# VH-VL binders against NAD kinase (nadK): the designs that were tried, part 166

Target 1, 268 residues: NAD kinase (nadK), of Syntrophomonas wolfei subsp. wolfei (q0aze0)
Amino acid sequence: MKIILVNNRFKENTEKKAQEIAGQLSALNVEVIIDNGLDEPYAGTVDFIMVLGGDGTMLRAARRYGQRAIPVLGVNMGTVGFLSNIEINELAEYLPLILREEYSLEARMMLEVAVFQQQSLLTRVFCLNELLLRSNSPRMLSFALEISGQKLEPYRGDGLIVSTTTGSTAYSLSAGGPIADPQLDAFIVTPVASHIINKRPLVVSPEREISLHLLEEREAIIGIDGQIKMDFGAENRVLIKRAPHPLLMVNLKAKPFFTSIDRSLQRQ
Below, E stands for the ipSAE of ESMFold2; O stands for the ipSAE of OpenDDE; V2 stands for 0.75 times the mean of E and O plus 0.25 times the DockQ between their complexes.

## First folded at step 15 (VH-VL)

Design II1 (from CC10 with heavy chain G27Y; framework fv_ixekizumab; at its last fold request DockQ between E and O 0.94; V2 from the best seeds 0.81)
Fold by ESMFold2, look of step 15:
Structure II1 (fold): chain C 268 residues (1-268), chain A 122 residues (1-122), chain B 112 residues (1-112)
Amino acid sequence: as target 1 above (268 residues)
Amino acid sequence: QVQLVQSGAEVKKPGSSVKVSCKASGYTFSSYAIHWVRQAPGQGLEWMGGIIPILGRADYNQRFKGRVTITADESTSTAYMELSSLRSEDTAVYYCARGHTWKTSHGYFDYWGQGTLVTVSS
Amino acid sequence: DIVMTQTPLSLSVTPGQPASISCRSSQSLLRDIGLNYLHWYLQKPGQSPQLLIYLGSDRASGVPDRFSGSGSGTDFTLKISRVEAEDVGVYYCMQALQTPLTFGQGTKLEIK
């Protein structure tokens, strides 16, 4: 059996814990690959991925491995987020179930994001939460949104968020989008500081293709999961589709989504 | 209460196709592989293939080489097995079974359907 | 493909006496993590198969303790300490280490 341990030595200090867990797994004859974010993703075949850390570390794991149909377990190392399933101090208890493959999976839709320069593909990335198009200057953007070839009236404002239902509790929420049940597959399209007052968030079928491009020359940025930034200009277009594969999140403990939201809101 | 309920018996002519359904209830359908196992009269058990519903991916016993198609409909919690180009040798009871895990390997079959008799005759 | 061989193919047992069924695989079913991917099923007359033993030795829910599984690697045994009338049927071993999943030929247990 081969497992990837994903951690982030620069954010939540998980290096020591990753080594401890790797030792425990090695004692059980499990081959362990540690991915601390500094090197290229491991390219070989693996059976399981453990993410040691918070939602940010899970987002990186999803981008790196989410299209490979590998079960991914979120292990909380501190502050409870939306994407962890068990606590680090429970891991030893659950190891036998992991080895026996006695767990369920929850599929989480991902975005496939393709950025073009004219007709040429510049980059293709996958994300779990959202794509953000935003201005990179004090000036607002004027941009076009197309959904399956249907051109909407131009947008004007700071930008636009295209999120998954998993991403509905992230930036999309702060921009006024709805909280969505992550068991649903959908795009949530949320304007950011729209100059056009009647532009409301849209919930869109996951089978649609979403296209964005600027209508005038401006400096803009495409953000991916709040962790990757790309320059975006008048020569660019981005195409967003449902990714070929969902993230396969491991469920060892029941974690009711709706009570987690209330707990987070009660902190305010 | 986990239950797998299969469609009823079929009588088919050689060269035709049959599609057997397996309706699952009492559990989260997408979390577990569904397998198809057949048993010719007086014979043993033969694994035909299985589906991983969360991926929509099926794995097949190569012995059936493109004659079998296994699908799942998550909205109705139903798996299907279609066997084409039927021959008299395909007369058998066809079972669906739930594996204890999400993938088609490693699983033990903890729940079985009641079986569907498919008779292929002229 | 992994070939599974059961012996005997038929077994007549006096009620109350023990029974033993052997299952041999053409390659090891033991992974380095210590798990054997070998499962046992009973098919009673006119019924669907039912799980008896999984992972070589673990008894399925509701299975009487007179049933036990043992062995590792390539050689596995199902034992019934005291055969009862309800134990009549065909016993199958199955490997699940890799696809295609394969069954032994079956062992028919009858009461003498």
Scores: ipSAE 0.705, ipTM 0.865, lowest interface PAE 1.5, mean pLDDT 91
Fold by OpenDDE, fold request of step 17:
Structure II1 (fold): chain C 268 residues (1-268), chain A 122 residues (1-122), chain B 112 residues (1-112)
Amino acid sequence: as target 1 above (268 residues)
Amino acid sequence: QVQLVQSGAEVKKPGSSVKVSCKASGYTFSSYAIHWVRQAPGQGLEWMGGIIPILGRADYNQRFKGRVTITADESTSTAYMELSSLRSEDTAVYYCARGHTWKTSHGYFDYWGQGTLVTVSS
Amino acid sequence: DIVMTQTPLSLSVTPGQPASISCRSSQSLLRDIGLNYLHWYLQKPGQSPQLLIYLGSDRASGVPDRFSGSGSGTDFTLKISRVEAEDVGVYYCMQALQTPLTFGQGTKLEIK
């Protein structure tokens, strides 16, 4: 059995814990790879991924490994968020179940984000929360939004968020998007400071595709899960669709989403 | 309570196909693999294949040479097994079973359907 | 494919007496993490199979303690300390280390 431990290299406590857990797992003849984000994602096959930390670490883990259909367990280390399932002090209790592969899984829709320069693919990223297109200047963007070939009216504003339902409690929420049930697959398209007053967010079927490109020569930025940043210009296009496979989140214990929303959001 | 309820008995002619259903209830359907096992009259158990519902991915016993198709509908918590190009040797009771893991390997079958008799005769 | 071999294929036992069934695999069913992917089932007459023992030695829920599983690697044994009339049926071992999953031939247990 092979397990990846994902931690945050900028949080020393997570590194220490990762090493400790690695030792424990190794003693059980489990091969362990620690991923603190410094190196490229491990390319080999693994059986399980443990994310030690908060939502940010989970997002990174999802981007790095989510497309590989590997169970991912969020292990909270004293943070508040939506993406952890157990606490670090509970890990020992659940370890036998993990090794026996006796756990429930929850499928979380991910985005497939493809950025093009003209007809050439620049990058393809799978992400759990959202794609953000925003202006890189005080000027508003003018861009085209197309959904399943349907061209909407030109958009003017600071930017646009395309989020999963998982991401609905992230930046989309701050931008005025709805809170969505994470068990539901859908896109949430949330305007960021639209020139149209009260421009409403869209809830879009996961079967549809979303395309964005600038209509004017402006400087913009693409943001992925608030962690990846890239320049976006008039020659670029972005295509967003549902990832072919969801993130398989491990549910070792019940975690009620709706009853924890207020508590979690207040601490963020 | 966990239950697997299978479709009724079938009588088929050689060369035809049969599709057996297995409706699951009492648990989270997507979290457990569903397997198909058949038993010819007076014979032992033979694993046909299994599916990981959450992924829609199925694994098959290659002995069936591609004649078996296993699918799952999460919306109805139902698994299906279709066997094509039926032969007299395919006469058997077909069982669906829940694997205790989400994978098709490593798990054990903790719950079984009641079985579906498929008779192939000219 | 992993070949599972059971012995004996039939067993006639006097009520109250013990019974033992052997299951051998063509390759080790012991994983590196120490789990044996060997499971035992009982199929009573006219019924679907039911789980008896999983992972070599763990009793399924509701299974009487007169049933026990032992062994590791390639050799496994199912024991019934005191056979009862309700224990009549065919016992199967199954490996789940890898696909295709494979069963033993079955052992028919009858009462004398």
Scores: ipSAE 0.871, ipTM 0.934, lowest interface PAE 0.7, mean pLDDT 95
ESMFold2 (binder alone), look of step 15: mean pLDDT 93; pTM 0.958
OpenDDE, look of step 15: ipSAE 0.841; ipTM 0.920
ESMFold2, fold request of step 17: ipSAE 0.607, 0.666, 0.637; ipTM 0.831, 0.851, 0.847
ESMFold2 (binder alone), fold request of step 17: mean pLDDT 93, 93, 93; pTM 0.957, 0.957, 0.957
OpenDDE, fold request of step 17: ipSAE 0.869, 0.868; ipTM 0.931, 0.932

Design II13 (from CC10 with heavy chain S30R; framework fv_ixekizumab; at its last fold request DockQ between E and O 0.88; V2 from the best seeds 0.81)
Fold by OpenDDE, fold request of step 17:
Structure II13 (fold): chain C 268 residues (1-268), chain A 122 residues (1-122), chain B 112 residues (1-112)
Amino acid sequence: as target 1 above (268 residues)
Amino acid sequence: QVQLVQSGAEVKKPGSSVKVSCKASGGTFRSYAIHWVRQAPGQGLEWMGGIIPILGRADYNQRFKGRVTITADESTSTAYMELSSLRSEDTAVYYCARGHTWKTSHGYFDYWGQGTLVTVSS
Amino acid sequence: DIVMTQTPLSLSVTPGQPASISCRSSQSLLRDIGLNYLHWYLQKPGQSPQLLIYLGSDRASGVPDRFSGSGSGTDFTLKISRVEAEDVGVYYCMQALQTPLTFGQGTKLEIK
């Protein structure tokens, strides 16, 4: 059995804990790979992924490994968020279940984000929360939104967020998007400071595809999960669709989403 | 309580196909593999294949030479097993069973359907 | 495929007496993490199989303590300390180390 421990190298406590857990797992003849984000994602096959930390670490783990259909367990280390299932002090209790593969899984829809330069693919990324297109200047963007071939009226504003339902409690929420049930698969398209007052967010079927491009020669950026940033110009196109496989999140313990929303949001 | 309820008995002619259903209730359908096991009259148990509903991926016993198709409908919590090109030797009771893991391997079958008799006769 | 071999194929036991069934696999069912992917089932007459023992030695819920599983690697044993009338049926071992999953031939237990 091989397990990846994902932690944040900038959080010393997670690094220390990762080493400790690695030792414990090794003693049980589990091969352990520690991923602190410094190196490229581990390319080999693994059976399980433990994410030690908060939502940010989970997002990174999802981007790095989510496409592999590997169970991913969020282990919270004193943070408040939506993506952890158990606390670090509970890990020992659940370890036998993990090793026996006796856990339930929750599928979380991910985005497949493809950025093009003309007809050439620049990058393809899978992400758990959202894609952000925003202006890189004090001026508003003018950009085209197309949903499954349907061209909407040009958007004008600071930007646009395309998020999963998981991402609904992230930046989309701050931009006025709805809170969505994570068990629901859907796109949430949330305007960022639209020139149209009260521009409403869209809830879009996961079966549809979303494309964005600028209508003017402006400088913009693409942001992914608030962690990846890239320049985006008039010659670029972004295509967003549902990832072919969801993130398989491990549910060792029941965690009611709606009853914890207020608490979690207040602490963020 | 978890229950697996299978479709009723079938009588088929050689060369035809049969599709047996297995409806799960009382649990999380998506989280567990569903397996199909058959038992010819007076014989032992034979694993046919299994499906991982959350992935929509099925694994098969190659002994069936591609005659078996296992599918799952999450909306109805129902798994299906279709066996084509039926032969007299396919006469058996077919069981669905829930694996106690999400994978088709490593798990044990903690719940079983009541079985479906499929009779292949000219 | 992993071949599972049970012995005996049938046994007749007087109520109150012990019974023992052996199951051998053609390759080790012991994983590196120390788990044996060997499970035992009982199929009572006219019924679906039911889980008895999983992972070699763990009793399923509701299974009486007179049932016990032991063994590791390639050799496994199911024991019934005191056979009762309700224990009549066919016992199967199954390996779940790898697909295809495979069963033993079955052991028919009857009461004398």
Scores: ipSAE 0.860, ipTM 0.931, lowest interface PAE 0.7, mean pLDDT 95
Fold by ESMFold2, look of step 16:
Structure II13 (fold): chain C 268 residues (1-268), chain A 122 residues (1-122), chain B 112 residues (1-112)
Amino acid sequence: as target 1 above (268 residues)
Amino acid sequence: QVQLVQSGAEVKKPGSSVKVSCKASGGTFRSYAIHWVRQAPGQGLEWMGGIIPILGRADYNQRFKGRVTITADESTSTAYMELSSLRSEDTAVYYCARGHTWKTSHGYFDYWGQGTLVTVSS
Amino acid sequence: DIVMTQTPLSLSVTPGQPASISCRSSQSLLRDIGLNYLHWYLQKPGQSPQLLIYLGSDRASGVPDRFSGSGSGTDFTLKISRVEAEDVGVYYCMQALQTPLTFGQGTKLEIK
């Protein structure tokens, strides 16, 4: 059996704990690949991914591995979040079930984001929470949103968020979007500081294709999961679709979403 | 309590097709592979294939490839097995079963449907 | 394809006596993590199969402790310490290490 152990290399306590867990797994004849973010994603076959840390570490794991149809377990290391399933001190209790594959899965929709320069594909990336288009200057943006070829009236404001239902509790929420049940597949399109009052958040079918481009020359940024940033200008457009595969999140312990919303929003 | 309920018995002519349904209840449909196993009269069990609902992907026993199509409808929690170009040798009881895991390998079948008799005769 | 061979194919047992069924695979079913992907099912007359033993030796829910599974790798045994009338049926082993999943031929257990 082969497991990827994803951690955050910038926290010494986390790196030490990852080595301890890797030792425990190796003692059970599990081959362990540690992914601390420094190298390219492991390309070989893998049975399971264990994410040690908070929601940010899970977002990186999802971007790197979410399209590979590998079960991913979030292991909380002391800070409550939306994407962990068990606590680190419970891991020993659950290891036998992990090895025996006695767990359930929850599918979480991901975004496929394709950025073009003119007509040429510049990059393609996957994300779990959201794409943010925002101004990179004091000036507002003027931009076009198209949904499955249907052109909406132009937007003016600081930007736009296109999120998954999983991302509904992240930046989209702060910008006035709704909290969505993460078991639903949908896009949530949330304006950021719109100067056009009738631009309300939209909940959009996951079968739609979403396109964005600037209507004026302005400096803008595309942000992915709050962790990746790229320049975006009048020569660019971005297409957003449901990713081919959902993130396969492991459920070992019941985590009732609705009864825990307030606690999880206090995460760090 | 997980239950698998299959469609009723069918009588078919050689060369035709049959589609058997398997409706799951009392559990998470998406998390577990659904397998199809057949049993000819007086004979043993034969795995035909399975579907991974969370991925929408089916795996088939190669001896049935080209004649068997396995699908799932998550909105109704129902799996389907369609067998085409029927022969008299395809007369069997067709079972659906749920594996304990999401993929088609490694699974033990902890829940079985009641079986669907398909009779192929001229 | 992994071939599963059961012996005997038929057993006739006096009530209260033990029974033993062997299952052999053409390849090892043991992964390096110590798990054997070998499962046993019982099909009682007129019924669907039901899970009896999984992962070589673990009893399924509701299965009496007079049923036990043992063995590893290529050789597995199902034992019934004391056969009862309700145990009549056909016993199948199945490998699940890899697709296609394959069953043994079945062992029919009868009461003398």
Scores: ipSAE 0.750, ipTM 0.887, lowest interface PAE 1.5, mean pLDDT 91
ESMFold2, look of step 15: ipSAE 0.743; ipTM 0.885
ESMFold2 (binder alone), look of step 15: mean pLDDT 92; pTM 0.951
OpenDDE, look of step 15: ipSAE 0.844; ipTM 0.921
ESMFold2 (binder alone), look of step 16: mean pLDDT 92; pTM 0.954
OpenDDE, look of step 16: ipSAE 0.842; ipTM 0.921
ESMFold2, fold request of step 17: ipSAE 0.714, 0.714, 0.691; ipTM 0.876, 0.872, 0.865
ESMFold2 (binder alone), fold request of step 17: mean pLDDT 92, 92, 92; pTM 0.953, 0.953, 0.952
OpenDDE, fold request of step 17: ipSAE 0.856, 0.859; ipTM 0.927, 0.929

Design II14 (from CC10 with heavy chain G27Y T104S, light chain N36D; framework fv_ixekizumab; at its last look DockQ between E and O 0.84; V2 from the best seeds 0.61)
Fold by OpenDDE, look of step 15:
Structure II14 (fold): chain C 268 residues (1-268), chain A 122 residues (1-122), chain B 112 residues (1-112)
Amino acid sequence: as target 1 above (268 residues)
Amino acid sequence: QVQLVQSGAEVKKPGSSVKVSCKASGYTFSSYAIHWVRQAPGQGLEWMGGIIPILGRADYNQRFKGRVTITADESTSTAYMELSSLRSEDTAVYYCARGHTWKSSHGYFDYWGQGTLVTVSS
Amino acid sequence: DIVMTQTPLSLSVTPGQPASISCRSSQSLLRDIGLDYLHWYLQKPGQSPQLLIYLGSDRASGVPDRFSGSGSGTDFTLKISRVEAEDVGVYYCMQALQTPLTFGQGTKLEIK
C-alpha cells in the first residue's frame, strides 16, 4: 500500500505530524510519500491520500490529485472547516480501517477551468471550490456570461464566482450565494458586487458549460480556490465545466452537514 | 437494515439477452461496490464482475468474453447485470452482493440478494 | 487467475464433533500490509450465500465463535469446533486479492 501525506510546509505542526505518521505507516509496511507542496505532485500510483491540515490544504490536494480518482481523507489539525472528516487524535483509531480500505466515499464535484488566449489553451485546472473572476482595479468589470451557449445580459460588477456545491460555503457564501447540499452536483454562479441591485445567484446544472470573457479592456484576475491567481484580460476566455472526475472524499465517520452547518459557519 | 432485492426469475431463449436488477437499500449505495455472482444448478459460485457505483467503473470476469455488462444507477440505488448471447450453460441463479470495500477487489461480500433464476432453454 | 482448491469436497460430521475445511490458493493472498484477502462463505440449503469469515480470520457479524478461520499465504483453514445441525450447507472460500475473484469448489457439510 502506498499513501501520500499532504501537509502544509508553512505550518511546522503539520510537517512534523506528517513525518511522525510516515514513520508509523512505514512500520506497517506502507509506503509513504510526503507532499508539502514544494515539489510537483507525485506522479506514481497511490492507494490513498491523507491531508493533514485544514480546508486550504485539502483544496491544494484536490487540485493536485483530485483527477486521479484516489480516496482523499481530510484530517483536521485544530482548524475550522468543512473538508476534514476526522481529527488528528482520531487517526490511530481509524488507521486499521484505512489500511483495510473499509471506508465509504463521497463524490464531490470539481470544476474544470480552462483559460484561453484567443483560441489557444493557456492552462487547465481542476478545483474543488470555485473560480473567481474579479477586477484588479477599483473599477467595475464588464463581462459576458454564457451558459451552454446562452448569452446573458452583459454583466457589470466587481466580479463573478463560479462555485461547486462544496464551494458554496466558501467565498460564494460571503458574496451572498446559497448554501448548497454538498451531495448535489451543480454550479453556483454568484455575482460579486453587481451594479444591478439584487442580482441573484444562479444554480446551474452540472451538465452545462459556463463561459466568461471581458467586454472591455480592463485589468482582471482569475482566482482559483483563493490560492491560484492568474491575470485575465480582454484577449482571454475562461471555460468552466464539471470536471470529468469528482474528488473522492473518504468518510470514516458521519458528519451531518445540515445539523452542524450553523455551528460551523459561526466559527468561521 | 441493508437489503439487496433482485428482479424476478427469467426464462430466455438462446441468443437473447437478460438484464437482472438489484435494488439496494439501507446504506449509501454509491459507497460500496456491487458484485454479481452466479451459480449453475448444483454447481459452485462464479464471480461475473463488479461495479464501483461512485465511479461507474466495472470490472469483469474475462471468461464471459464481453457478454456481461454491469451498470449502476445511483439515482435509484439499483445495479444491473446484463448477459447477452445467452446459452444453455448460462442457466443459473444470479446473485448480487455488496462488497464491503468500495473497490472491486480486496472486499468481501457482506450482503447478498435473494438470487434471480435465469433459465435458458429452447 | 488464482485457483482456489478446497478439501474435502464433502464432509459428513456427527453433531458436536469438530470439522475442518482446507482452502489452498495457487498464489499467496497475503498483502504487504499483512492482510490475507481470503474470505469464507456458507450457503445453507435453499438460501443465498452468507459471509462467515473475512480476511482470513475475522468472524462476520452474527457468526458463532464455533467458527474460526486461520492460515496465511496460500493455505487456509476453516474450523468448526462443534458442528450443529444449522451448520449444514456448502462452504466456499474466495480470494479477493485480484480480479477475477475466484471461489473454491465448495465443501458440502452434512450431518451424520
Scores: ipSAE 0.383, ipTM 0.757, lowest interface PAE 2.0, mean pLDDT 92
Fold by ESMFold2, look of step 15:
Structure II14 (fold): chain C 268 residues (1-268), chain A 122 residues (1-122), chain B 112 residues (1-112)
Amino acid sequence: as target 1 above (268 residues)
Amino acid sequence: QVQLVQSGAEVKKPGSSVKVSCKASGYTFSSYAIHWVRQAPGQGLEWMGGIIPILGRADYNQRFKGRVTITADESTSTAYMELSSLRSEDTAVYYCARGHTWKSSHGYFDYWGQGTLVTVSS
Amino acid sequence: DIVMTQTPLSLSVTPGQPASISCRSSQSLLRDIGLDYLHWYLQKPGQSPQLLIYLGSDRASGVPDRFSGSGSGTDFTLKISRVEAEDVGVYYCMQALQTPLTFGQGTKLEIK
């Protein structure tokens, strides 16, 4: 059996704990690959991914491995977020169930984001929470949103967020979007500081294609899960679709979304 | 309470096809593989294939490849097995069963449907 | 494909006496983490199969403790310490290490 341990090397106790857990797993004849962000994603076949840390570490794991149809377990090491299932001090209790594959899965929709320069593809990335388009200066953007080829009236403001339902509790929430049930598949399109009164958040079918481009020459940024930034200008366009595969989140301990909302938000 | 309820018995002519349904309840349908097992009269059990509903992906016993299609509808929590180009040797009871895990291997079948008799006769 | 061979194919037992059924695989079913992917089912007359033993030795819910599974790798045994009338039926082993999943031929247990 082969497992990837994903941790955040910038938190001292997280790196030490990852080594301890890797030792425990090795004693059970589990082959362990540690992914602390320094190396390229492991390319080989694995059975399971264990994420040690908070929601940010889970976002990196989802971007790196979410399209491989591998179960991913969030293990909290401090403040409970939205994406962890068990606490670090419970891991030993749950290891037998993990090895025996006695757990359930919850699918979480991901975004496929393709950025173009003119007609050429520059990059394709996947994300769990959201894409952000925003101004790279104090000046507003003027930009076009198209949904499955249907052009909406132009947007004016600081930018736009296209999120999954999982991302509804992240930046989209701060920008005025709704909290969405993560069991739903949908895009949530949330304007950022819109100058246009009638530009409300939209909830959009996951079968739609969403396209964004600037209507005037301005410097902008595309942000992915709050962790990746790319320059975006008048020569660029971004296309957003549902990703081919959802993130497969492991459920070992019941964690009802609605009763935990306030606790999870207090710690973000 | 986990339950798998299959569609009723069918009598089919050689060369036709049959589609058997398996309605699941009492658990999160997408989290567990659904397997299809057949049993000819007086014979043992034969695995035909399974589906991973969360991925919409089926795996097949190669002995049935080209004649069997296994699908799932998450909105109705129902799995389907369709067997085409029927011949008399396909007369059997067809069972659906839930694997304890999400994928096609490693699973033990902790819950079984009641079985669907398919009779192929001219 | 992994071939599963059961012995005996038929077994007639006096009530209260023990019974033993052997299941052999053409390849080891043991993973390096110490788990054997061998499961046992009982099909009582006129019923669907039901899970009896999983992962070589674990009893399914509601299965009496007179049933036990043992063995590892390629050789597995199902034992009934004291056969009762309700134990009549056909016993199947199944490997689940890899697809295609394969069953043994079945062992019919009957009462003398």
Scores: ipSAE 0.695, ipTM 0.866, lowest interface PAE 1.8, mean pLDDT 91
ESMFold2 (binder alone), look of step 15: mean pLDDT 91; pTM 0.946

